# Designs tried in a protein design chat: VH-VL binders against Nucleolar MIF4G domain-containing protein 1 (NOM1). Part 19

Target 1, 198 residues: Nucleolar MIF4G domain-containing protein 1 (NOM1), of Homo sapiens (Human) (q5c9z4r362to559)
Amino acid sequence: KKHVKGLLNRLSEPNMASISGQLEELYMAHSRKDMNDTLTSALMGACVTASAMPSRLMMEHVLLVSILHHTVGIEVGAHFLEAVVRKFDAIYKYGSEGKECDNLFTVIAHLYNFHVVQSLLIFDILKKLIGTFTEKDIELILLMLKNVGFSLRKDDALSLKELITEAQTKASGAGSEFQDQTRIRFMLETMLALKNND
Below, E stands for the ipSAE of ESMFold2; O stands for the ipSAE of OpenDDE; V2 stands for 0.75 times the mean of E and O plus 0.25 times the DockQ between their complexes.

## First folded at step 9 (VH-VL; framework fv_temelimab)

Design w4 (from u3 with light chain H30K; at its last look DockQ between E and O 0.86; V2 from the best seeds 0.83)
Fold by ESMFold2, look of step 9:
Structure w4 (fold): chain C 198 residues (1-198), chain A 119 residues (1-119), chain B 106 residues (1-106)
Amino acid sequence: as target 1 above (198 residues)
Amino acid sequence: QVQLVQSGAEVKKPGSSVKVSCKASGGTFDSYAMHWVRQAPGQGLEWIGRIIPIFDIANYNQKFKGRATITADKSTSTAYMELSSLRSEDTAVYYCARDRLYGNAFDIWGQGTLVTVSS
Amino acid sequence: QIQLTQSPSSLSASVGDRVTITCSASSSVKYMYWYQQKPGKAPKAWIYYASSLESGVPSRFSGSGSGTDYTLTISSLQPEDFATYYCQQYHRYPLTFGGGTKVEIK
């Protein structure tokens, strides 16, 4: 489906309604399975690259998923989410020299912001990263908080407070084990700013 | 066509444990959330917990913390719920249920497993 | 823990009646979910995102509400609609269900 790839290559906020409308028409003309497979493959190709993807461009692609999730059917979001989480897990565990891990994590953040996934998933992932508490984990926590921190506070301020407590406990236990305490301190300061709405 | 098939009914004595299985067929397993919900005779629904196998993340209702253990075996597409230190009040039908979005309605349920705890 | 209070706990109605079931949360939730359960069977997903019908659910069903107060409405009750209906929140752990509303033949 070279047409789907062409539509995604031209996607921007001004043409979002036109492109989403054309994709809805394609969903009516073809099987949902074929459209979900084609759309997910094209979106993964556009969003998951070795280079850092511009934040606005990625956001526009994920917003399109959210629009179709709500207008066509939740299978659109579920199919895309499955591909994203599988790829993220593989790259997180086995590593990559590029920015694929950060890009995939940012896609998850936008899926939350655009109402495809709920805050409990984000808190679960953040709690797991706090538990393992590697330097990569700290950078991923900061990346997520940058993208969704205020939305998490709005949705569930109590869970955010609990998350901060867990991070403080983990940081105090790890204080003598890390060479670069600056990133740990910055993470805690960022979390406290979100708690205080700064 | 996805189905969740649970293990058969069990009769247990107080103080023992039970492990209920839930096998997924006809679809993906490890990238979805699997929930456990119970229903005592004539009563409503009670959430026990969930697991997300791909991330190995499990969450529990505090009521069951320390007694419930939810696990998954990706190679057999099977989730398990183990409940220890059984009491007569644990007599219920235990359901597994699937959630594809980690925060939406449970779209597929197992047939249920009756666990009877009697002295 | 977010408590969900359904009312009424039981009702009797005739085929063709309009039925309204309420679900009140002890604190604000983003969405409410609804399930239908028939005797001896597992629950079935019925309404998600407060107002969206699950596949195969007849259009006589509707959901509405936000914050703490949600409703499920059946515009014209049919014989196959006699069941117990549960609301559920997925906003905060532990996930909780309402106590159920049993819809019976009058």
Scores: ipSAE 0.788, ipTM 0.887, lowest interface PAE 1.1, mean pLDDT 88
Fold by OpenDDE, look of step 9:
Structure w4 (fold): chain C 198 residues (1-198), chain A 119 residues (1-119), chain B 106 residues (1-106)
Amino acid sequence: as target 1 above (198 residues)
Amino acid sequence: QVQLVQSGAEVKKPGSSVKVSCKASGGTFDSYAMHWVRQAPGQGLEWIGRIIPIFDIANYNQKFKGRATITADKSTSTAYMELSSLRSEDTAVYYCARDRLYGNAFDIWGQGTLVTVSS
Amino acid sequence: QIQLTQSPSSLSASVGDRVTITCSASSSVKYMYWYQQKPGKAPKAWIYYASSLESGVPSRFSGSGSGTDYTLTISSLQPEDFATYYCQQYHRYPLTFGGGTKVEIK
């Protein structure tokens, strides 16, 4: 556990290969279950913080997961994703004073960027947020689109089109529920811009 | 070890409804997607729909035109598939299957539930 | 929906034969999977991400392809390989399966 944490603390792009290799060796020396638990715990500790995690550092951590996902096995990514989704759901439902929710959501975005999760998961999550359509939901939707919007367009333009339609429908009926319509407009504009750009 | 255990075989009349259950044991439930797939006798596999229990989001094959309802009880780690307005063509083995990572292969399957629709 | 067409629908082969099964998609798919099913049993995940073998799958199996064309190959057919194989796409809803290819003993 201390060893894994130490590796993550030194994680950077230049030493990614070295660190991933060392983790792979640990997977060979220990049970996959124990390693998955240990690694996930360490990653969650690193990525789920009250303050916004630096973008590059977040990407590096998720990239490491992706590498191990492809070299060790898909159970690595699955185990981490499970922890991320559970924590996200808990924080989303019960609230947080910090940036934990944003960090977790960004992790999911990058898991998609690095080919651990598929576009349909992202669309499902976005549809859920559109369904509830709160101010926080709008923020999270924008956060996701910022990180993966073009990739979504590339992978599934049709689903994006459907998502936009749903968002427009919700927006048209939500005028009285929002103090400021600016963010809704910005979200829709962002979606439409993505749709129109190949 | 994770297992999916489905409810027993059903014999139904045309026009009635059937509700099949799928209980997960030995692992997590709500953070995975649960799919329902059926297979008519001697035929191929057909996707009915799926649910993500943690978000309570269900997607369906439009072929069923609203006849299928997929639900999940996170407290009991059980997924359900209800099919209404049954017809003879609905006679099939119905499987639940877990999505190990959203968008990936169905790695764990239930043992199947035979639903026979006959007058 | 994305239609998956498998070819052939059935084939007869002998132990030791090389077997090739194709799966053609009506539109490009990013995620293709293969399943093996034996009579009276649930399908088993066999190949993921078009070319990666599931745990326990013998190395004589291989998968390849991208876009609209995918292939499952058995380099040397063994007695336990006689089964029906299905391709499946997880690119867009509704998820769809190929019609299946039954590999029978000659």
Scores: ipSAE 0.838, ipTM 0.920, lowest interface PAE 0.7, mean pLDDT 94
ESMFold2 (binder alone), look of step 9: mean pLDDT 91; pTM 0.934

Design w5 (from u3 with light chain S27Q S52R; at its last look DockQ between E and O 0.86; V2 from the best seeds 0.84)
Fold by ESMFold2, look of step 9:
Structure w5 (fold): chain C 198 residues (1-198), chain A 119 residues (1-119), chain B 106 residues (1-106)
Amino acid sequence: as target 1 above (198 residues)
Amino acid sequence: QVQLVQSGAEVKKPGSSVKVSCKASGGTFDSYAMHWVRQAPGQGLEWIGRIIPIFDIANYNQKFKGRATITADKSTSTAYMELSSLRSEDTAVYYCARDRLYGNAFDIWGQGTLVTVSS
Amino acid sequence: QIQLTQSPSSLSASVGDRVTITCSASQSVHYMYWYQQKPGKAPKAWIYYASRLESGVPSRFSGSGSGTDYTLTISSLQPEDFATYYCQQYHRYPLTFGGGTKVEIK
């Protein structure tokens, strides 16, 4: 328990192999359920904070999950993903003044980048956000595209094109305040840049 | 351990509807994808659609032209698949199946529900 | 729709034989997934990420491939390997399965 927190506190790219190796040894010495519960709890505590987590630090934590997912078993990624999506859903629905929602959404983006989840999930979530089209939704769409836009284009350029068409249709009916219009325009410009390899 | 228990076999007439249930036990329900797959006698597997209850997202194989409706009841941990305007070609075993990673192999399957469409 | 073509559709082989099943996709997919199905039972996940064995799957099974061409190999066929094997893609909607390969023991 405290050993897992200690390892996570020391995590960095140079020691990733050592830290992951020690965690693999712990998985062999303890029940997988206990290890998954402990690791997920520690990772959620480290990654889901009111302040924005440094981009590289978050990447390193999610990369560790991906390594263990592929070396120990898919239960590692599945257990973590369940906690992430539950917390994201709760914070998205009830709101938060801090950066917890953005941090959780960025974790989902990294789970895709590191091959724990597939592009269909990302497209489904983006289509859902385009459908509801609130100010927060636009912010989340931009955050996701910043983190995975080029990966989505590589994986499925056609689905990206369809997503852009849906966003354009939704934007044409929005008609709102100046700041909302600027953010909508930036979203569309970002999407078109991704489509056109800009 | 999660188990998926489906409703019993049904015999239906052409033109009617069927609603198959799939109850999850021994774990959380709404945080993974639930798929529906059918298999006609002596034939292969055909994907009908999926639902992700926590995100309120459902996707369908367009082959079923809106005849299929997939829903979930979080309070009872039960997914449903309704198929309307039944034809004899819809005679099949209908399976529900879990996907915890939204893009991996389906790790747990229900026992299957035989639906027979005959006049 | 991404079509998955499995070959052969059926085969009969002796215990100890090497068996290879192919799955060809009509367009490139990221990963292939494989299921084993015994008569009267639901399919079981068998191979994921093209080459990774599901827990409990004997090491005589292996998977390989990328892009459009994937294989499942049984290095030394055993009597309990009698089943139908299906490949499946999760790259685009609708999700699709191959037509299946029925493996029979002579």
Scores: ipSAE 0.777, ipTM 0.883, lowest interface PAE 1.2, mean pLDDT 88
Fold by OpenDDE, look of step 9:
Structure w5 (fold): chain C 198 residues (1-198), chain A 119 residues (1-119), chain B 106 residues (1-106)
Amino acid sequence: as target 1 above (198 residues)
Amino acid sequence: QVQLVQSGAEVKKPGSSVKVSCKASGGTFDSYAMHWVRQAPGQGLEWIGRIIPIFDIANYNQKFKGRATITADKSTSTAYMELSSLRSEDTAVYYCARDRLYGNAFDIWGQGTLVTVSS
Amino acid sequence: QIQLTQSPSSLSASVGDRVTITCSASQSVHYMYWYQQKPGKAPKAWIYYASRLESGVPSRFSGSGSGTDYTLTISSLQPEDFATYYCQQYHRYPLTFGGGTKVEIK
C-alpha cells in the first residue's frame, strides 16, 4: 500500500512509463485481486478530494489506469471504474460539500478519453442527467462536454444529435423550475456548437 | 466465482407475457451492466437490451417496440427481462450476460432460459 | 443499426487447418468482440478489443482488424474448436452480432 501510494505521489508525464512498469512488476509479484484493491484504493484517495483536482494530475492518474488496463488486464480498469461509479452514485444522490462529485465525473470522462470505457456509457449518463435536469445535472453535463464533447461528436454524431433534442425538450418545459436560465442556454449552445463542429 | 443463474423454461400462449430472471452470485451486480440476448432455434444472437442497475439506466433494441422491459433488483442482485405480447417468433433461448466494462465483451453468461410460444 | 456480416456462414475444415473468419461492419466501429458457442451452450467471450484473447483461450486463436473489417484466425484447428463463432459490436445501439460462422469437421 505504501509503495503504491508512493508511486502515485510521484506520478507525472515524464515518469509515467517508469511508474507503470513498476506497478506491472507488482502485479506480477502479487495477486491481481490484492493489487486491484490496493491500486483502486490509492487512486480513489488521490482523485476523490474535497477540492478540485488539477486537470493535469487527474489526466495522469487516469492515463496510468488506462496503461495498466491495456497491459495488465481489463480487470484493472473495471475494478477502478466500479469504485468510481459506486462512489459517484452515492455522492450524487446524497450530496457532498466539496468537489468530490465533479472529480469523480471527470474521472469517468477521462476513462472514456483513454479508451477504458466507450461513448455509449457517456451518452447514457448524459441522458440520465438530462432526464432529471437539475442545476447540478446541468453543471455535470457541462463538465462532461468540456472534457469529452469533441470526442463524442467524433465517435457518434447521431447520438449527440439525439441528446441535443432531448436536452432542448427538457429545457423548453423546465423554465419555471430554474431561477436562472443562463446555464441552460449555455449548455444548449455548447451542445449545438459541438454538433456543428464549432 | 461470479455466476449468473436464470429462471426455468417457460411455455406461453400468444399474446401473453413472460418474465425471465437472472440472479448474480459471487460478485458485484449493480455497478455492471446486464444484457439480455436471445437466440431462436438454429439462429444467431439478437440483442434485446441492457440495464445498468446502479444508475437504473435501461436501453432497448427498438425492434421490440416497447414490448421488452428490463429491470434490476439491487437488493437481490437479480435482473429481469419481461417480454409482452408474445408471438411465435419470440420462441428462443434467452440469455442474460454481464458487461465487464460498459462497452466490452459479455464475459459471463447465464445458462439460458427457453421460452416457447405456442397456441 | 450497424450491420455485421460474417464470412463465411459455415465452413468445413480438418484438424490442423488454418481457419479464417471475417466480420464486416456497415460502418466503422471502435472495437470488435468475438464469441464461441457450442451446441446447447451459452456463448463464451473469446476475443475482446479485436485482438485480445480472453482468459483460457488458446494461443492458436488470434484476432485482428480495425474500422469496418475484422478477422478471427485459428492457426491450427483442434477438435475442441469446432463451434459457431460470432462477432459483436458495442459502438452504437442497438448492439448487434454477426450472423455467425459455423466451423464444422470435414
Scores: ipSAE 0.892, ipTM 0.943, lowest interface PAE 0.6, mean pLDDT 95
ESMFold2 (binder alone), look of step 9: mean pLDDT 91; pTM 0.939

## First folded at step 10 (VH-VL; framework fv_temelimab)

Design x1 (from w1 with heavy chain S31T; at its last look DockQ between E and O 0.93; V2 from the best seeds 0.86)
Fold by OpenDDE, look of step 10:
Structure x1 (fold): chain C 198 residues (1-198), chain A 119 residues (1-119), chain B 106 residues (1-106)
Amino acid sequence: as target 1 above (198 residues)
Amino acid sequence: QVQLVQSGAEVKKPGSSVKVSCKASGGTFDTYAMHWVRQAPGQGLEWIGRIIPIFDIANYNQKFKGRATITADKSTSTAYMELSSLRSEDTAVYYCARDRLYGNAFDIWGQGTLVTVSS
Amino acid sequence: QIQLTQSPSSLSASVGDRVTITCSASQSIHYMYWYQQKPGKAPKAWIYYASSLESGVPSRFSGSGSGTDYTLTISSLQPEDFATYYCQQYHRYPLTFGGGTKVEIK
């Protein structure tokens, strides 16, 4: 546990190969279950904090997961994803102070970016958020689009178009339910920009 | 060891509904996607839909035109597939299948449930 | 929907033969998945990410391909390999399967 934590603390782009290699060796020396638990715990501790995690550092951590996902086995990514999704769901439903929800959502975004999960999951989540369409939902939608909007368009422009249509419909019906319409407008503008490749 | 156990065979009249269950044991349920796939006698595989229980997100093959309803009970680790307005063409073995990563292969399958629709 | 066309629909081969099954998608997809199904049994995951073998799958099996064209190969057919193989895409809804390829004993 201490060893894994130490490796993550030193994680950077230049030493990614070295650290991933060392983790692979640990997977060879220990049970998959123990390593998955240990690694996931350490990653969750590093990525899910009350403060916003630096973007570059977040990407590096999720990239590490992706590397191990593809070298050690898909159980690595699956185990981490399970923890992330479970924590996200809990935080989303019950609320939290801080940036835990945003960090978790960003992790999901990068899991897509680094090919651990596919676009359909992202679309499904976004559709759900559009369905509920709260202030927090708008924030999360914007966060996701910021991180993976172009990738989504590349993977499935048609689904993105449908998503935008649904968002527009919700926005038009929201009316006076929102004190500030600025975020909704910004969200729609962002979506349209992605659609039109602006 | 994770296992999916489905409900027993069904015989239904045209126009009726059938609800098939799929219970997961030996592992987590809510964080994995559950798919429903059917196979008519001597035919290939057809995807019906999926649900992600933790998010309560269900997606459907539009071919079924709203006749299919997929639900999940996290408390019992059971997924359900209900198909209404049954037709003879709906006669098939229905499978539930787990997806580990919301986009990977269906790694665990139920044993299948034969649904026979006949007058 | 994304159509997957498998070729051939059926083939007869002998033990020891090299067998090649193709799956062509109507549009580019990220990965192809393969399943093996024996009569009266549920399908079994066989290949994921186009080329990765599921646990327990013999090394005589291999998968390859990208974009629209994918291939499953059995380097030396064994008695237990006689089955129907299906390709599947997870790129876009609805998820779809190929029509299947039945590998029969000659």
Scores: ipSAE 0.900, ipTM 0.946, lowest interface PAE 0.6, mean pLDDT 95
Fold by ESMFold2, look of step 10:
Structure x1 (fold): chain C 198 residues (1-198), chain A 119 residues (1-119), chain B 106 residues (1-106)
Amino acid sequence: as target 1 above (198 residues)
Amino acid sequence: QVQLVQSGAEVKKPGSSVKVSCKASGGTFDTYAMHWVRQAPGQGLEWIGRIIPIFDIANYNQKFKGRATITADKSTSTAYMELSSLRSEDTAVYYCARDRLYGNAFDIWGQGTLVTVSS
Amino acid sequence: QIQLTQSPSSLSASVGDRVTITCSASQSIHYMYWYQQKPGKAPKAWIYYASSLESGVPSRFSGSGSGTDYTLTISSLQPEDFATYYCQQYHRYPLTFGGGTKVEIK
C-alpha cells in the first residue's frame, strides 16, 4: 500500500508517535495479515539496500517495528523478523557485492536493542561466528559488538566473559591460517574493552 | 492453521534410545526456534533444549549430559529429539513447541509423545 | 540456572473468588511467561511479557511483576479456569519453569 511507504519515507524520531499512531489506525481498518505483509515488504525495501544504511535511519525504522510490536501485537515483530532472518541467511551463504548482509545484521542488533528479541539469540549467533572464525565472521562479530556490546554486558556479563574466552581460544589456534592477525587482535581488544567497562 | 504433529507413543527398555519427531505444517519451520519439553507423570515441565534450524544452532539443558540430540530436517519441516541411555525416570510425555521470536512464550505445542521406559 | 519458585503448589477456591499465584525468580529477569495446562493436554501459552494476554485469554486473567517477583491473577474464578499454571523464564539457559500451581474449584 503506497500510504504505508509514504509514512515510512517521512519517518524520523520527532514524528515517531504520529507515524506509529497512523499505522495503528491502518491496522484497525485492515487485516493483520495484509498490514504485516505490507509493512514488512516496505521496511525490507527501505532497509535492505546495497549501500550501508546510516545508523540513525536504521534505528528509527527498527524502533517503529518495536513500537507496533508492543502496541498492535507481537505478530508485527515476528513477521518482520522472519523476513530479516531468511534474507540474512541467504545473503550470508551466497554472498553479495553490496552491504546487504551488514544492513541485515544491524537490523537484528537493533531488534535486540528495542526489545523484540533477547540477548540469548545474539550470544548464540556470536558463538556460532566464533566457531567458524572466517574473515567475514570476524567483521560481523565486530559489527554486532559495535551496536550492542555494552547492552550485552549489562544483560549478561557472565556470557560475555565466556564468549571472550572462546574467542581467545580460537584466535590462538588460528595463527597459521591468518598471515595478518590485525583484525583478530582488534576483535579481542574490543571484547576486552567491553569486559573492563571501557 | 499451523500444527505440530508428533510421532506416536513408544515403549523402550532401559539403556536404549528413542527418537521423537515433530512435523510442522503451515510453512514457517526453519526461521523459528523449536523447543523440546518433557513432563513425567504427575510432574511439572522440564526444558530439554531448542534448535534454530536456519542457523543450525542447538542449545541443551546440561541435566541431560549429552544424552539429548536435537536436529532438524528443513526439507521435511521436521524436528527430532533423540534421547539415549534411557532410564526409568525418562518416562514422560515429550512435547515439541515453537517460538517465533527466540525469546517469547511457546505459542504452538505438539500433541505430546508418551515414552515409557520399562523392563 | 535460574530457579522459579511458584506459590502455592495447589489451591482450592470457589467460583467468583479472586485467585493470585506468585512466581519468584532466583535472580532478576526481563520477562515472565505463563502457561495454562489442563489434564491430558499440552500446555497453552497464556501470558507473555509478564502482563500481555495471549489471544483468546479471558480478561479476568492478568499478569504483573518485574525483577524477581511476578504474579498471575484471576479476578473472578470460573469453572473453566480449573488447570495447572506454570511460570517460565527465558533470560538464561537452561530455560526453566516453575513447579506449577494446581487450581481446583471447590
Scores: ipSAE 0.786, ipTM 0.890, lowest interface PAE 1.1, mean pLDDT 88
ESMFold2 (binder alone), look of step 10: mean pLDDT 90; pTM 0.934

Design x2 (from w1 with heavy chain M34I N59A; at its last look DockQ between E and O 0.90; V2 from the best seeds 0.85)
Fold by ESMFold2, look of step 10:
Structure x2 (fold): chain C 198 residues (1-198), chain A 119 residues (1-119), chain B 106 residues (1-106)
Amino acid sequence: as target 1 above (198 residues)
Amino acid sequence: QVQLVQSGAEVKKPGSSVKVSCKASGGTFDSYAIHWVRQAPGQGLEWIGRIIPIFDIAAYNQKFKGRATITADKSTSTAYMELSSLRSEDTAVYYCARDRLYGNAFDIWGQGTLVTVSS
Amino acid sequence: QIQLTQSPSSLSASVGDRVTITCSASQSIHYMYWYQQKPGKAPKAWIYYASSLESGVPSRFSGSGSGTDYTLTISSLQPEDFATYYCQQYHRYPLTFGGGTKVEIK
């Protein structure tokens, strides 16, 4: 455990190959279950904090997961993804005053960026958030688009267009429920800019 | 090891409905995607839809618009696929299958459920 | 919908032959997935991420391709390889499969 934490504490872009190589060696020397449990626990501790995590540091940790997912086995990514989605679901439903929800959602965004999950998951999540359309949901939509909006357009512009149509429909029906529609308008503007590649 | 066990074969008349179950054992259920795929006799594979129980998200092939319903019961680790307004061309083996990463190959399949629609 | 055109629909080959199966997508996708199915059995995941072999798949199998054109190759056909092979895309809903390629003994 403490060796894995030490490696993660030293992780940076210049030493990524060395750190991933050392973790691969640990995977060969120990049970896959024990290594997945240990690595996931350490990564969750490093990435899921009450404060907003710096974007570069977040990306480096998720990139490490992607490297091991592809070199060691897909169980690495699957084990981590399960922990992320379970924690995100719990935090989203029951709330937290810190940035844990935002950090977890950003981890999901980077799992897509680094090819552990695919765009259809991202679109499904966004479609659900548009369907429930709370103030928190709008902020999560904006957070996701900030992190992966360009990539979503490049991967599937047609699904992005459908998403925009659903958001416009929902916004037109939500006027009487919201006092301040500034964030809704900003969301729609952001989506239209992505569609038009502005 | 995770296994998917499906309900038994069914014979149905046109216009009726069928509900096929898929029970997961040996692991977590709600954090994976469960897909439904059918195969008509002598034919290829056709995707019906999927559910991601932890997010309560389902997606459907529009070919089955209004006829297919995919649900999950987390307490029993069981997914269901219901197909209504059955027609003879719905005669097929219906499979459930697991997808751990919400976008990868289906690594575990149920044994299949033969649904025969005839009058 | 993304149509997957699989070729050939059927082939006859002898043990030891090199076999190549093609799958063409109607538009560019990121990865192709392949399944093997034997009669009366559920399909089995065979190749993922276009070229990565599923656990237990013999090294005589390989996958390649990008964009719209993908292949599955068996370098030296063995008796246990006689089956139907399906390609599959996971890029857009609805998920679709190729029509299948039945590999038979000659």
Scores: ipSAE 0.772, ipTM 0.886, lowest interface PAE 1.2, mean pLDDT 88
Fold by OpenDDE, look of step 10:
Structure x2 (fold): chain C 198 residues (1-198), chain A 119 residues (1-119), chain B 106 residues (1-106)
Amino acid sequence: as target 1 above (198 residues)
Amino acid sequence: QVQLVQSGAEVKKPGSSVKVSCKASGGTFDSYAIHWVRQAPGQGLEWIGRIIPIFDIAAYNQKFKGRATITADKSTSTAYMELSSLRSEDTAVYYCARDRLYGNAFDIWGQGTLVTVSS
Amino acid sequence: QIQLTQSPSSLSASVGDRVTITCSASQSIHYMYWYQQKPGKAPKAWIYYASSLESGVPSRFSGSGSGTDYTLTISSLQPEDFATYYCQQYHRYPLTFGGGTKVEIK
């Protein structure tokens, strides 16, 4: 546990290969279950903080997961993903004072970026958020689009188009529900920009 | 180890509805995706839909035109697939299956539920 | 929807034979998944990410491909390999399966 945390604390792009290699060695020396528990716990501790995690650092942590996911086994990514979505769901439903929700959502975004999860998950989540369409939902949608918007377009432009249509429809009927329409407009503009530009 | 246990065989009349259950045994599946796939006698596999119980996000094959409803009860670790307006062509073995990564292979399958639709 | 066309729909082979099954997608997909199914049983995950074998799958099995064309190969067919194999895509809804390839004993 201390060793894993130490490795994560030193994680950077230049030493990614070295750190992933050392973790792979630990997987060979210990049970996968124990390692998955330990690694997931350490990653959750690192990524799920009250403050917004720096974007680069977040990407590096999730990239590490992806590497191990593809080298050690899919159990690595699956185990981490399960922890992430469970925590996200809890925080999303019951709220938090900090940026934990945003951090977790960003993790999901990068799990897609690094091919641990596929685009369909992201589209489904976005559709869900569009369905509920709260201020927090709009914030999260924007966050997701910021991190993976172009990738989504590349993977499935048609689904993105449909998503935009749903968002537009929802926005058209939500005028009385929002005190400030600025974020809604910004979201739609962002979506349209993604659709029209590649 | 997690297993998916489905409800028993059903015999239904055309126009009626059937609701098949899929319960996780030996664990939970709320953070997974549960898919429903059917297989008509001597035929291939057909995807019906999927639910992510933790988010309560369901997706459907539009072929069923709203006849299929997939739900989940996290408290009982049970997913459900209801198919309405049954017709003879709906006669099939219905499977539930788990996807851990919301986009990977279905690694655990239920034992299947035969639904027979006949006059 | 994405159509998956398997070829052949059936084949007869002998123990020891090399068997090749192809799956062609109507559009490019990220990965192909394969399942093995025996009569009266639920399908079993067999290959994921086009080329990775599920746990317990013998090394005589292999998967390859990218884009629209994917292949499942059995280097030396064994008695327990006689079954129906299905390819499946998870690229876009609705998820779809190939028509299946029944590997029968000659």
Scores: ipSAE 0.906, ipTM 0.950, lowest interface PAE 0.6, mean pLDDT 95
ESMFold2 (binder alone), look of step 10: mean pLDDT 91; pTM 0.941

